# Ledger of designs, part 22: VHH binders against A disintegrin and metalloproteinase with thrombospondin motifs 9 (ADAMTS9)

Target 1, 201 residues: A disintegrin and metalloproteinase with thrombospondin motifs 9 (ADAMTS9), of Homo sapiens (Human) (q9p2n4r1735to1935)
Amino acid sequence: LPQNCKEVKRLKGASEDGEYFLMIRGKLLKIFCAGMHSDHPKEYVTLVHGDSENFSEVYGHRLHNPTECPYNGSRRDDCQCRKDYTAAGFSSFQKIRIDLTSMQIITTDLQFARTSEGHPVPFATAGDCYSAAKCPQGRFSINLYGTGLSLTESARWISQGNYAVSDIKKSPDGTRVVGKCGGYCGKCTPSSGTGLEVRVL
Below, E stands for the ipSAE of ESMFold2; O stands for the ipSAE of OpenDDE; V2 stands for 0.75 times the mean of E and O plus 0.25 times the DockQ between their complexes.

## First folded at step 15 (VHH; framework vhh_6fv0_2)

Design s5 (from q2 with D52Y; at its last look DockQ between E and O 0.06; V2 from the best seeds 0.00; counts 0 for: pae E 12.6 > 2, placed apart)
Fold by OpenDDE, look of step 15:
Structure s5 (fold): chain B 201 residues (1-201), chain A 121 residues (1-121)
Amino acid sequence: as target 1 above (201 residues)
Amino acid sequence: QVQLQESGGGLVQPGGSLRLSCAASGFTFSSYYMYWVRQAPEKGLEWVSNIYSGGSSTYYKDSVKGRFTVSRDNAKNTLYLQMNSLKPEDAAQYYCAKDLEYYSGEPWDYRGQGTQVTVSS
């Protein structure tokens, strides 16, 4: 059985992009092979829950008083805030890139991401410039349920920036992660910068 | 180098008025959000008011709304704070502050030496 998309080409004579079953770490997983007409196809994982539960956001509103955290930290989009944070953006994901050799999600690959607002935001990344008072508003969501993959215990995030804070929650099985990140200005990203380690369930 | 110089503070009775000024230099004044902040004895810096670069939008701490008015003259590189109906709790050292560059550091790191406002009967 093929272990990557290149082997799919070799073994099956396939040249079209699409879903294929690959043997990954001893289990059969459905992988989307992109660029099958080329000599360097890429592997992607289709997210069952898609855009609704797989997104990354850099929140664009900033408090005029950077030392407060109103509404007990709850988001209010109708706030009288500064709305000129140029780094702001919202990206949702239908598929994510996976490196099957390292078993890492390549978070910076946005080929199958949709940016609905502002600038593209990498997978598993969030941030804002909302407040210096530990009041994060940027959000990210990961849902790997149904893909056959989960995040490993080693998967972690780092906070970067001024007054950067993060609140990240991971499900016990590692298939679900939600995070709030921000600062003045701050963000959270996977610790490797561009990769997020996964395992086969 | 960024320079901010506050003036106009003094001693007034409750209900009195003061007008603070802030002379700015060393940066393109008209391009920046500007703040008024204050520090009372044994308290930290607190936000009082801010004004957009163009001067058309202003925001205030709730306790000073209706009493204080922030304005700016970009041609003169000057920020103003008109303070009416002053209360004892308004007594503090008042600072004008420039918006952070690249948002590194404390929110009001770029501020002047301040001007003292005392409110006493």
Scores: ipSAE 0.823, ipTM 0.944, lowest interface PAE 0.6, mean pLDDT 95
Fold by ESMFold2, look of step 15:
Structure s5 (fold): chain B 201 residues (1-201), chain A 121 residues (1-121)
Amino acid sequence: as target 1 above (201 residues)
Amino acid sequence: QVQLQESGGGLVQPGGSLRLSCAASGFTFSSYYMYWVRQAPEKGLEWVSNIYSGGSSTYYKDSVKGRFTVSRDNAKNTLYLQMNSLKPEDAAQYYCAKDLEYYSGEPWDYRGQGTQVTVSS
């Protein structure tokens, strides 16, 4: 069985983008091969739970008084806010790119993301410019259940920016991560030192 | 190209005052939040203060609150930091920075060359 999308072309004579079974680290994994008409096809994982469970957000509201955390940190559309944060955006994901050499998700590859508002936001990333009072509003969600992959224990998020704060919750099996991230202004991203590493289940 | 030039640093005694300036060009200054950050020898960058684009709201690190005042003149594209009652712990290279439009790094990754503030006898 082929171990990457280039081998799918060579061993099976395939030239069409689509789902193929690959042998990855000794186990079967279903991989979407894109760019199969070229010499450099790319490998993607189709997310079983799709857009509703896999998204990244930079929240667009900024508090008029950023020294407060109103509503005990709950999001309210009637806040004393301006919707003027220029970095705001919301992206959802049907597929994510994987580097099969490193077993890392390539969070900045947005080929199979849909950006419904504002700027594109990388996978597993969130932020805002809402409050200096530990009141993060930006959200991301990861759900790998059913893909044959889970995140390894090494995956870490870093928070960057003034008053940056994050609240990240991982499931024990590594298939589910949710985060709330923000600051004045702040973001959270997977650490460049650990990346967003996955393993085949 | 974004350009930020800090000035007004110098040597003062404890309890003294300095007024820093930051001349900005290459962007619409009045549209951006602006920051002051500082770096002491062998230390990382540290947020000091920021000011909203219209100048109506100002924010300070707790240790400088009541002693430092940030302001801006949008007609002159200039950001200011009035520093009063200076303490030895305030000695640092001071930088100004503009806010980010989108995630491409830290706000202060785009900062000027800085101006040195030294507090000693």
Scores: ipSAE 0.006, ipTM 0.155, lowest interface PAE 12.6, mean pLDDT 85
ESMFold2 (binder alone), look of step 15: mean pLDDT 80; pTM 0.809

Design s6 (from q2 with S31R; at its last fold request DockQ between E and O 0.80; V2 from the best seeds 0.00; counts 0 for: pae E 3.6 > 2)
Fold by ESMFold2, look of step 15:
Structure s6 (fold): chain B 201 residues (1-201), chain A 121 residues (1-121)
Amino acid sequence: as target 1 above (201 residues)
Amino acid sequence: QVQLQESGGGLVQPGGSLRLSCAASGFTFSRYYMYWVRQAPEKGLEWVSNIDSGGSSTYYKDSVKGRFTVSRDNAKNTLYLQMNSLKPEDAAQYYCAKDLEYYSGEPWDYRGQGTQVTVSS
């Protein structure tokens, strides 16, 4: 069985984008091959839980009083806020790109993402410019359940920016990660040193 | 260089009124949100009120809502705070502050020297 989308073209004579079964690390994995009419097709994983469980957000509201953390840190869109953070955006994902050589998610590939508000936001990324009081409001969510993949324990997030803070929760099996990230202004992204590595289940 | 100068403070009786002014220079006043903040002895800076760049939207700390009115005159580069029904808890040094550029500093880093409001018992 093929081990990447280029081999699907060579070994099976396939020329159309679509789902194919590939042998990855000794296990059968369903991979979406995109760009099959080109010399360099790309490998994507279709997310079983889709857009509702896989999204990235830079929150657009900023407190009038940035020294507070109202509602005990809970998010309310009716806050005493300005809606003028120019970097705000929301992206949701139906598929994510994977580099099968390194087994890492390519978070900046947005081919199968939909940006419904503002700027595109990479996978596994969140931020805001809401408060200087450690009150993160930006959210991301990862749900790999049913894909045959899980995140390895090496995946780490970094926070960058003024008053940057993160609250990131990982499931024990590596299929779910949720984060709240922000600052004045701040973001969290996967560390460049560890990347966002997956393993086959 | 940003310059902000507050005036109009003083001693008042409970229930009295004061009108604070803030003269601004060294920046394009009409492009920025402006703030009133205050500091009681041995306490941190406390947000009181702010106003958008055009003066159309005003915002208040709950404890002063209905008693204080923020306004601005963009032709005169001046910010105002009308304070009515003053209470002892309102006694503080009052500062006007410019909205932060790039959010790279502390909240209200661009503020004046302040003006003292004292409410008598």
Scores: ipSAE 0.427, ipTM 0.792, lowest interface PAE 2.8, mean pLDDT 91
Fold by OpenDDE, fold request of step 16:
Structure s6 (fold): chain B 201 residues (1-201), chain A 121 residues (1-121)
Amino acid sequence: as target 1 above (201 residues)
Amino acid sequence: QVQLQESGGGLVQPGGSLRLSCAASGFTFSRYYMYWVRQAPEKGLEWVSNIDSGGSSTYYKDSVKGRFTVSRDNAKNTLYLQMNSLKPEDAAQYYCAKDLEYYSGEPWDYRGQGTQVTVSS
C-alpha cells in the first residue's frame, strides 16, 4: 500500500485529488491527496467534525479598561467594547495538512480553511487584545476524532505577546484540544509555531 | 517622542468642579484613543475614562458616570476632562494617556507627569 500521495500516483496511476487509503505507521488511514496532477502532491487529513469543532479565532473586541476582566472572563459579544483590533479573524478547517515524514500538522496551511471573519488564523492558534488582566477571549478548537490521529504528549502551546495568557485543555487521548488565548495583545501558538506532532492511534 | 502634559488640577471642596487639560505632542493625536487614568495614594493606576480618536464616543468608569465628561479638540491636540460633583474618593494624580501600541508594554505607559486633584472639605 502507498505510504504517501506520491506513491499513490506511482502505484495506482492516480491523478485526481481525493481520499486515498495510505499505510501510515503501520495502519491504514484515509488521507486526502491534493495536487495529484502535479509532481508534488500534498497530504491532508479530513476532519470529521469539520468547521464546527476545528477553528481558530483572534477575538476582535477589546475592553476600554484593559485592567479588568468582567463577567469572570466570560465572553459578552454585546459589550460596549472597542472593535478595532485589526488582527482579528476567524478560520475554520475542513482539512489540515500533515507532513507524513515528520508526522506534524502544518498549521499554516490554509488550503482547506475557511475564513469567515477578518484575517486568516492558523490552525491551533488563538489570540486577542481584550485585556491585560488575564482574560483571554480568543479561542481555538481541535478535534481529530475519527481521523485515526491524535496529538502526541509533546504537543504544547506557547503564549506570545504582551500580557499573553492561555488556558488550554487537552483530552487524555489527544484527539481533542480547546484553548483560550489572549492578552493585550497576545496569542498562543503551537510550539515552534509551524506544526503539531501527531501519532497514529 | 510622545509627550503629554496634564494641567488643571487643584484643591476643591466636595461637590466642586475641575477641568483638566492634556496637551499632546509627538504623535498624530487625532488617530488615537485617549485615556484619563488616575492614581490615588497607595493605589495603582485606574481607568477613569477614554474617548475615541474622533471624539464621538466616550466611555467612563461607573463611579464617575454622570459627573465626568471627557472631550477632545484634535485641532489643538488637547484632551479634556470636566470633573463635576467631585468626591473625596476622586482625589488622585490624574494622567492622560495615549492608546498603547500593540505589544508595547503597560496599558498606559504613554502618559504625562500628571496633575494632582485634591478633594477636601
Scores: ipSAE 0.873, ipTM 0.960, lowest interface PAE 0.5, mean pLDDT 95
ESMFold2 (binder alone), look of step 15: mean pLDDT 82; pTM 0.831
OpenDDE, look of step 15: ipSAE 0.854; ipTM 0.953
ESMFold2, fold request of step 16: ipSAE 0.285, 0.313, 0.055; ipTM 0.703, 0.723, 0.553
ESMFold2 (binder alone), fold request of step 16: mean pLDDT 83, 82, 82; pTM 0.845, 0.838, 0.832
OpenDDE, fold request of step 16: ipSAE 0.868, 0.865; ipTM 0.959, 0.959
ESMFold2, look of step 16: ipSAE 0.193; ipTM 0.641
ESMFold2 (binder alone), look of step 16: mean pLDDT 82; pTM 0.835
OpenDDE, look of step 16: ipSAE 0.830; ipTM 0.944

## First folded at step 16 (VHH; framework vhh_6fv0_2)

Design t1 (from r2 with S31R; at its last look DockQ between E and O 0.76; V2 from the best seeds 0.00; counts 0 for: pae E 3.9 > 2)
Fold by ESMFold2, look of step 16:
Structure t1 (fold): chain B 201 residues (1-201), chain A 121 residues (1-121)
Amino acid sequence: as target 1 above (201 residues)
Amino acid sequence: QVQLQESGGGLVQPGGSLRLSCAASGFTFSRYYMYWVRQAPEKGLEWVSNIDSGGSSTYYKDSVKGRFTVSRDNAKNTLYLQMNSLKPEDAAQYYCAKDLEYWSGEPWDYRGQGTQVTVSS
């Protein structure tokens, strides 16, 4: 069985973008092959739970009084806020790119993402410029359940920016991660920058 | 260099009024939100009011809403705070502060020396 999309093209004569079964680390996975008309096809994982459970956000509201954490940290549309954070955006994901050699999600590939608000936001990232009182509002969500993949235990996030904080929770099996990230202005990203390590279940 | 100079403070009886001014220079005043903040002896620095760059939207701490009015004159590079119905809890050093385009420092780092408001009750 093919081990990457280039082998699908070479060994099976396929030239259409689509889902193919690949042998990866001794296990059979369904991989979406894009760019099959070219010599450099790309491998994507279709997310079973889709864009409702896989998204990244940089929150756009900034408190008029940044020294407080109002509403016990809850988000409110009627907050005493400026809606002027220029980096704000929301992206949701139907598929994510994977480098099958390194077994890393390439978080900055947005080919199968939808940016419904503001700027594109890479997979597995979140941030805001809401408060200096460690009151993060930006959210991301990852759900790999049903893909045959999980995050490794070595997958880590770093917080960047002034007053930056992150609250990141991973499921025991590594298929679910949620994060809240923000600051004055703060963001969390995977520690490798643009990659996030996975393993085959 | 950003320069902010507050004036208009003084001693007033409870229920009285004061009008504070802040002269700004060293930046394009009309492009920035401006803030009034204050510091009382037994409290830290706290937000009082702010106003958008054009002067059309104003925002207030709940305890001063209805009593204080922030305004600006972009032609004169001046920020104002009209303070009516003053209470003993309003006594503080008042500062005007420039908005940070990107929040990269402490809240309200760019402020003047302040002007003292004392309420005699």
Scores: ipSAE 0.316, ipTM 0.743, lowest interface PAE 3.9, mean pLDDT 90
Fold by OpenDDE, look of step 16:
Structure t1 (fold): chain B 201 residues (1-201), chain A 121 residues (1-121)
Amino acid sequence: as target 1 above (201 residues)
Amino acid sequence: QVQLQESGGGLVQPGGSLRLSCAASGFTFSRYYMYWVRQAPEKGLEWVSNIDSGGSSTYYKDSVKGRFTVSRDNAKNTLYLQMNSLKPEDAAQYYCAKDLEYWSGEPWDYRGQGTQVTVSS
């Protein structure tokens, strides 16, 4: 069985983009092969839960008083806030790119991402400029359930920016991750050192 | 270089009024939100008011609503704070502050030397 999309081309003579079964780390996984007409096809994982549970957001509202955290930190879109954070955006994901050699999710690949608001936001990334009072409002969600993959224990996030804070929760099996990130201004993103490494379940 | 110079502070009795001014230079004044913040003795900096770049929207700390009015004259690169019905708890060093650039500094790093407001009978 092929181990990557290039091997799919070699072994099966396939040239069409689509879902293929690949042998990855001893398990059969369904991988979407894109660019099969080229010499450098890319591997993507189709997210079963799609946009609803796989998204990244840079929140666009920010408080006039950056030293407070109103509403006990709960988001209120009807707040009397500024909405001029130019980095704001919302992206959802149907597929995510995976490097099968390193077993890393390439979070910056947005080929199968939909940006519904503002600027594109990488996978597993969130941020805001809401407050300097540890009041993160940016959100990201990862749901790998059904893909045959899960995040490893080594998958880590870093906080960047002024007063950057993050609250990230990962399920025991590593298939679900949700995060709140923000600052004045701040964001969270997967660590460049550890990356967003996945394992086969 | 961003420069902000506050003036207009002084000593007033409770119920009195003061009008603070802030002369701005070294940046395009009309492009930025401007802030008034204050620091009372043994307290940290606190937000008082801010105004959008065009001066069409103003925002206030609850305790000063109805008493303080922020305004700006972009042609003169000047920010104002009209303070009426002053209370002893309003006594503080008042600072004019420029809106912070994203990903840089503390919220009110760009501020002047301040002007002292004292409220006493």
Scores: ipSAE 0.829, ipTM 0.945, lowest interface PAE 0.6, mean pLDDT 95
ESMFold2 (binder alone), look of step 16: mean pLDDT 82; pTM 0.832

Design t2 (from s6 with E106I; at its last look DockQ between E and O 0.66; V2 from the best seeds 0.00; counts 0 for: pae E 5.5 > 2)
Fold by OpenDDE, look of step 16:
Structure t2 (fold): chain B 201 residues (1-201), chain A 121 residues (1-121)
Amino acid sequence: as target 1 above (201 residues)
Amino acid sequence: QVQLQESGGGLVQPGGSLRLSCAASGFTFSRYYMYWVRQAPEKGLEWVSNIDSGGSSTYYKDSVKGRFTVSRDNAKNTLYLQMNSLKPEDAAQYYCAKDLEYYSGIPWDYRGQGTQVTVSS
């Protein structure tokens, strides 16, 4: 059984992009092979829950008084705020790229991402410039349920920027992660040291 | 480098008025929001007011609304704060601060040396 999309080409003579079953770490996983006409096809994982639960956001509103956290930290889009944060954006994901050698998600690959607002935001990333008072409003969501994959215990996030804070919650099985990240201005992103490593369930 | 120089502070009686100025240099003044912040003794820095780059929108701390007016002259690279009906609780070191750039922090990280406002009978 093929272990990557290149082997799919070699063993099956396949040349079309699509879903293929690959043997990954001893188990069959459904992997989307992109670029099958090329010599360097890429592996993607189709997210069962798609856009609704797989998204990354840099929130665009900023408080006039950055020392406060109004509404008990709850997001209010109708706030009396500055709405000129140019780094703001919202991206949702149908597929995510996976490096099957390192078993890491390549969060910066946006080939199958849809940016509905502002600038593209990498997978598993969030941020804002909302407040310096530990009041994060940027959100990201990961749902790997149904893919056969889960995040490892080593998967970690780092906070970057000024007054950056993050509140990240991971499910016990590692298939679900939600995060709130922000600062003035700040973001959270997977650690480059550990990456966004996944395991086969 | 960014340079901000506040002036106009002084001693006034309650109910008095002061007009603060802030001379800015080292950046394109007209591109940035500008802020007034203050620090009273044994208190942290607090936001007082800000104004958009063009001067068309102004925002104020609730406790100074109706009494303070922020304005700017982009041709002179100068920010102003007209303070009327001053109260003892307004006494503080007042700073002007430049709007932040991406990941540059809060505005008053880039502030001048400040000007002292004292309100006493």
Scores: ipSAE 0.430, ipTM 0.776, lowest interface PAE 1.3, mean pLDDT 92
Fold by ESMFold2, look of step 16:
Structure t2 (fold): chain B 201 residues (1-201), chain A 121 residues (1-121)
Amino acid sequence: as target 1 above (201 residues)
Amino acid sequence: QVQLQESGGGLVQPGGSLRLSCAASGFTFSRYYMYWVRQAPEKGLEWVSNIDSGGSSTYYKDSVKGRFTVSRDNAKNTLYLQMNSLKPEDAAQYYCAKDLEYYSGIPWDYRGQGTQVTVSS
């Protein structure tokens, strides 16, 4: 069986985008091949649980008093907030790009993302400009269940920005990650040193 | 080159009133939220009040609601704080601050000397 989308073209003579089974690390993995009518097709993983459980957010509200963390850090629509953070955005994902050589998710590829508000937000990232008092409101969610992949333990997040803080929770099996990230202003991203590495289950 | 100059502080008895002013220059005053913050001895900066760019929406720390009124005159590039029913706990150096477009390591962009409010019984 082919080991990447270019081999699918060569071995099967396929020219249409679609789902193909590839042999990756000795196991069968379902990969969406995009750009098959070109010289450089790209490999994507279709997210079984889709956009409701796979999203990235930069939260758009900012506290009038950023030195506090009201409501025990709970999000409230009626907060004493300005609704004016210009970097805000929300992206949800049906597919994510994978580099099959490194087994890393390419978080900045948004070809199969939908940005429903504001700016595009890369996969596995979140942020805000809500509070300087360790009160993160930006959220991301990852659900790889059913894809045949899980995150390795090497996946680490780094916080960036003033008063930046993150609260990131990973499931033991590596298929679920949720994060709350923010600052004044702050964000979290996967560390460039470790990347967002996956393994075949 | 943002410049902010506070004035109007002084010594008052409990229950007295003061009106603070902040003269602004070096930026388009009417485009920004403006803030009043204060600092008492051995304390950090404390948010007191803010006002939107047009002057129509005002916000207050709970302990000053009903006693303090923030306002602005965009034609004169001036921010005001009317302080009534002053209490000893209101004694502080008061600063005005401009809203930040690029959020820094400091929550507010203040550059003035401040004006001292002293309340003694």
Scores: ipSAE 0.141, ipTM 0.608, lowest interface PAE 5.5, mean pLDDT 89
ESMFold2 (binder alone), look of step 16: mean pLDDT 82; pTM 0.834

Design t3 (from s6 with S57R; at its last look DockQ between E and O 0.72; V2 from the best seeds 0.00; counts 0 for: pae E 6.6 > 2)
Fold by OpenDDE, look of step 16:
Structure t3 (fold): chain B 201 residues (1-201), chain A 121 residues (1-121)
Amino acid sequence: as target 1 above (201 residues)
Amino acid sequence: QVQLQESGGGLVQPGGSLRLSCAASGFTFSRYYMYWVRQAPEKGLEWVSNIDSGGSRTYYKDSVKGRFTVSRDNAKNTLYLQMNSLKPEDAAQYYCAKDLEYYSGEPWDYRGQGTQVTVSS
């Protein structure tokens, strides 16, 4: 059984992009092979829940008073805010790229991402410039349920920027992660040291 | 380097008025939001007002709305704060502050030496 999309080409003579079953770490997983006409096809995981629960956001509102956290930290569109944070954006994901050798999600691959607002935001990344008072508003959501994959315990996030804070919650099975990240200005992203490593369930 | 110099503070009675000025240099004044912040004794810096780069939009702390007016003259690189109906709780060192660049510094790091406002009977 093929272990990557290149092997799919070799073993099956396949040349069309699409879903294929690959043997990954001893189990059959459905992997989307992109670029099958090329010598370097890439592996993607189709997210069952798609855009609704797989998104990354850099929040664009900034408080006029950056020393406060109003509304008990809840987002409000009618906040006393500037709405001019140029780094703001919202990206949602139908598929995510996976490196099957390292078993890491390549968060910066946006081939099957949709940016509906502002600048594209990498997978599993969030940020804002909302406040210096530990009041993160940027959000990211990961839902790997149904993919056969889950995040490992080693998967961690780092906070970057001024007054950067993050509140990240991971489900016990590692299939669901939600995060709030931000600062003045700050973001969270998967650690480059550990990457966003996944395991086969 | 960024330089900000506040002036216009003083002693006034409750209900009195003051007009603060801030002379700015060392940066393109017209490109930045400008802020007024204040610090009362034994208190931290608090936001008072800010104004967009063009001067068309102004924002105020609730407690000063209707009493304070922020404005700017970009041709003169000057920020103003007209303070009317002053109250004892308005007494503080008032600072002019430049908007920060992203991912740099603490809020209102770029501010002047301040000007003292005292409100007393």
Scores: ipSAE 0.785, ipTM 0.931, lowest interface PAE 0.6, mean pLDDT 94
Fold by ESMFold2, look of step 16:
Structure t3 (fold): chain B 201 residues (1-201), chain A 121 residues (1-121)
Amino acid sequence: as target 1 above (201 residues)
Amino acid sequence: QVQLQESGGGLVQPGGSLRLSCAASGFTFSRYYMYWVRQAPEKGLEWVSNIDSGGSRTYYKDSVKGRFTVSRDNAKNTLYLQMNSLKPEDAAQYYCAKDLEYYSGEPWDYRGQGTQVTVSS
């Protein structure tokens, strides 16, 4: 069985984008091959739980008083806020790109993302410009359940910005991660040192 | 270069009034929220009030609401704070601040020396 989308094209004579079974690390995995009419098709994982459980957000509200953390950190649409953070955005994902050599999710590939608000936001990324008082409002969610993949234990997030904080919860089986990230104009992203490594279940 | 110059402070009796001014230059004043913050000795900066870029919406720390009025004159690049019914706890160095540029290191972008408000008991 082919081990990447280029081999699907070469070995099976396939020329259409679609789902194919690949042999990855000795196990069978369903991979969406995109760009099959070209010499460099790309490998994607279709997310079984879809865009409702796979999204990235840079939150757009900014507190009038950024030195407080109102509502015990809960988000409220009626906050005493300005709705003017120009870097804000919300992206949701039907598929994510994977580098099958490194087994890394390529978080910046947005080909199968939908940006419903503001700027595109990479997978597994969240941020805000809400508060300087450790009060993150930006959210991301990852759900790999049913894909045949889980995140390895190596995945770590880094914070960017002087006030950036994160609160990240991982499931024991590595298929679900939710995060709250932000700070007075800060974000969290997966560490480039660890990346978002996955393994085949 | 951003420049902010506060004035109008002084010594007043409890219950008295002062009007602070902040002359701004080096940026497009009318595009930014402007803030009044204050600092008592050996304390951090404290938010007092802010006003949107057009001057139509104003916001206040609870302890000054009803006593202080923030306003701005975008034609003169000037921010004002009318302080009435002053109390000893209002004594502080008052600064005006420009809203932050993205990815700055501070919640407020203040530049001036401030203006001292002293309330005699």
Scores: ipSAE 0.064, ipTM 0.509, lowest interface PAE 6.6, mean pLDDT 88
ESMFold2 (binder alone), look of step 16: mean pLDDT 83; pTM 0.839

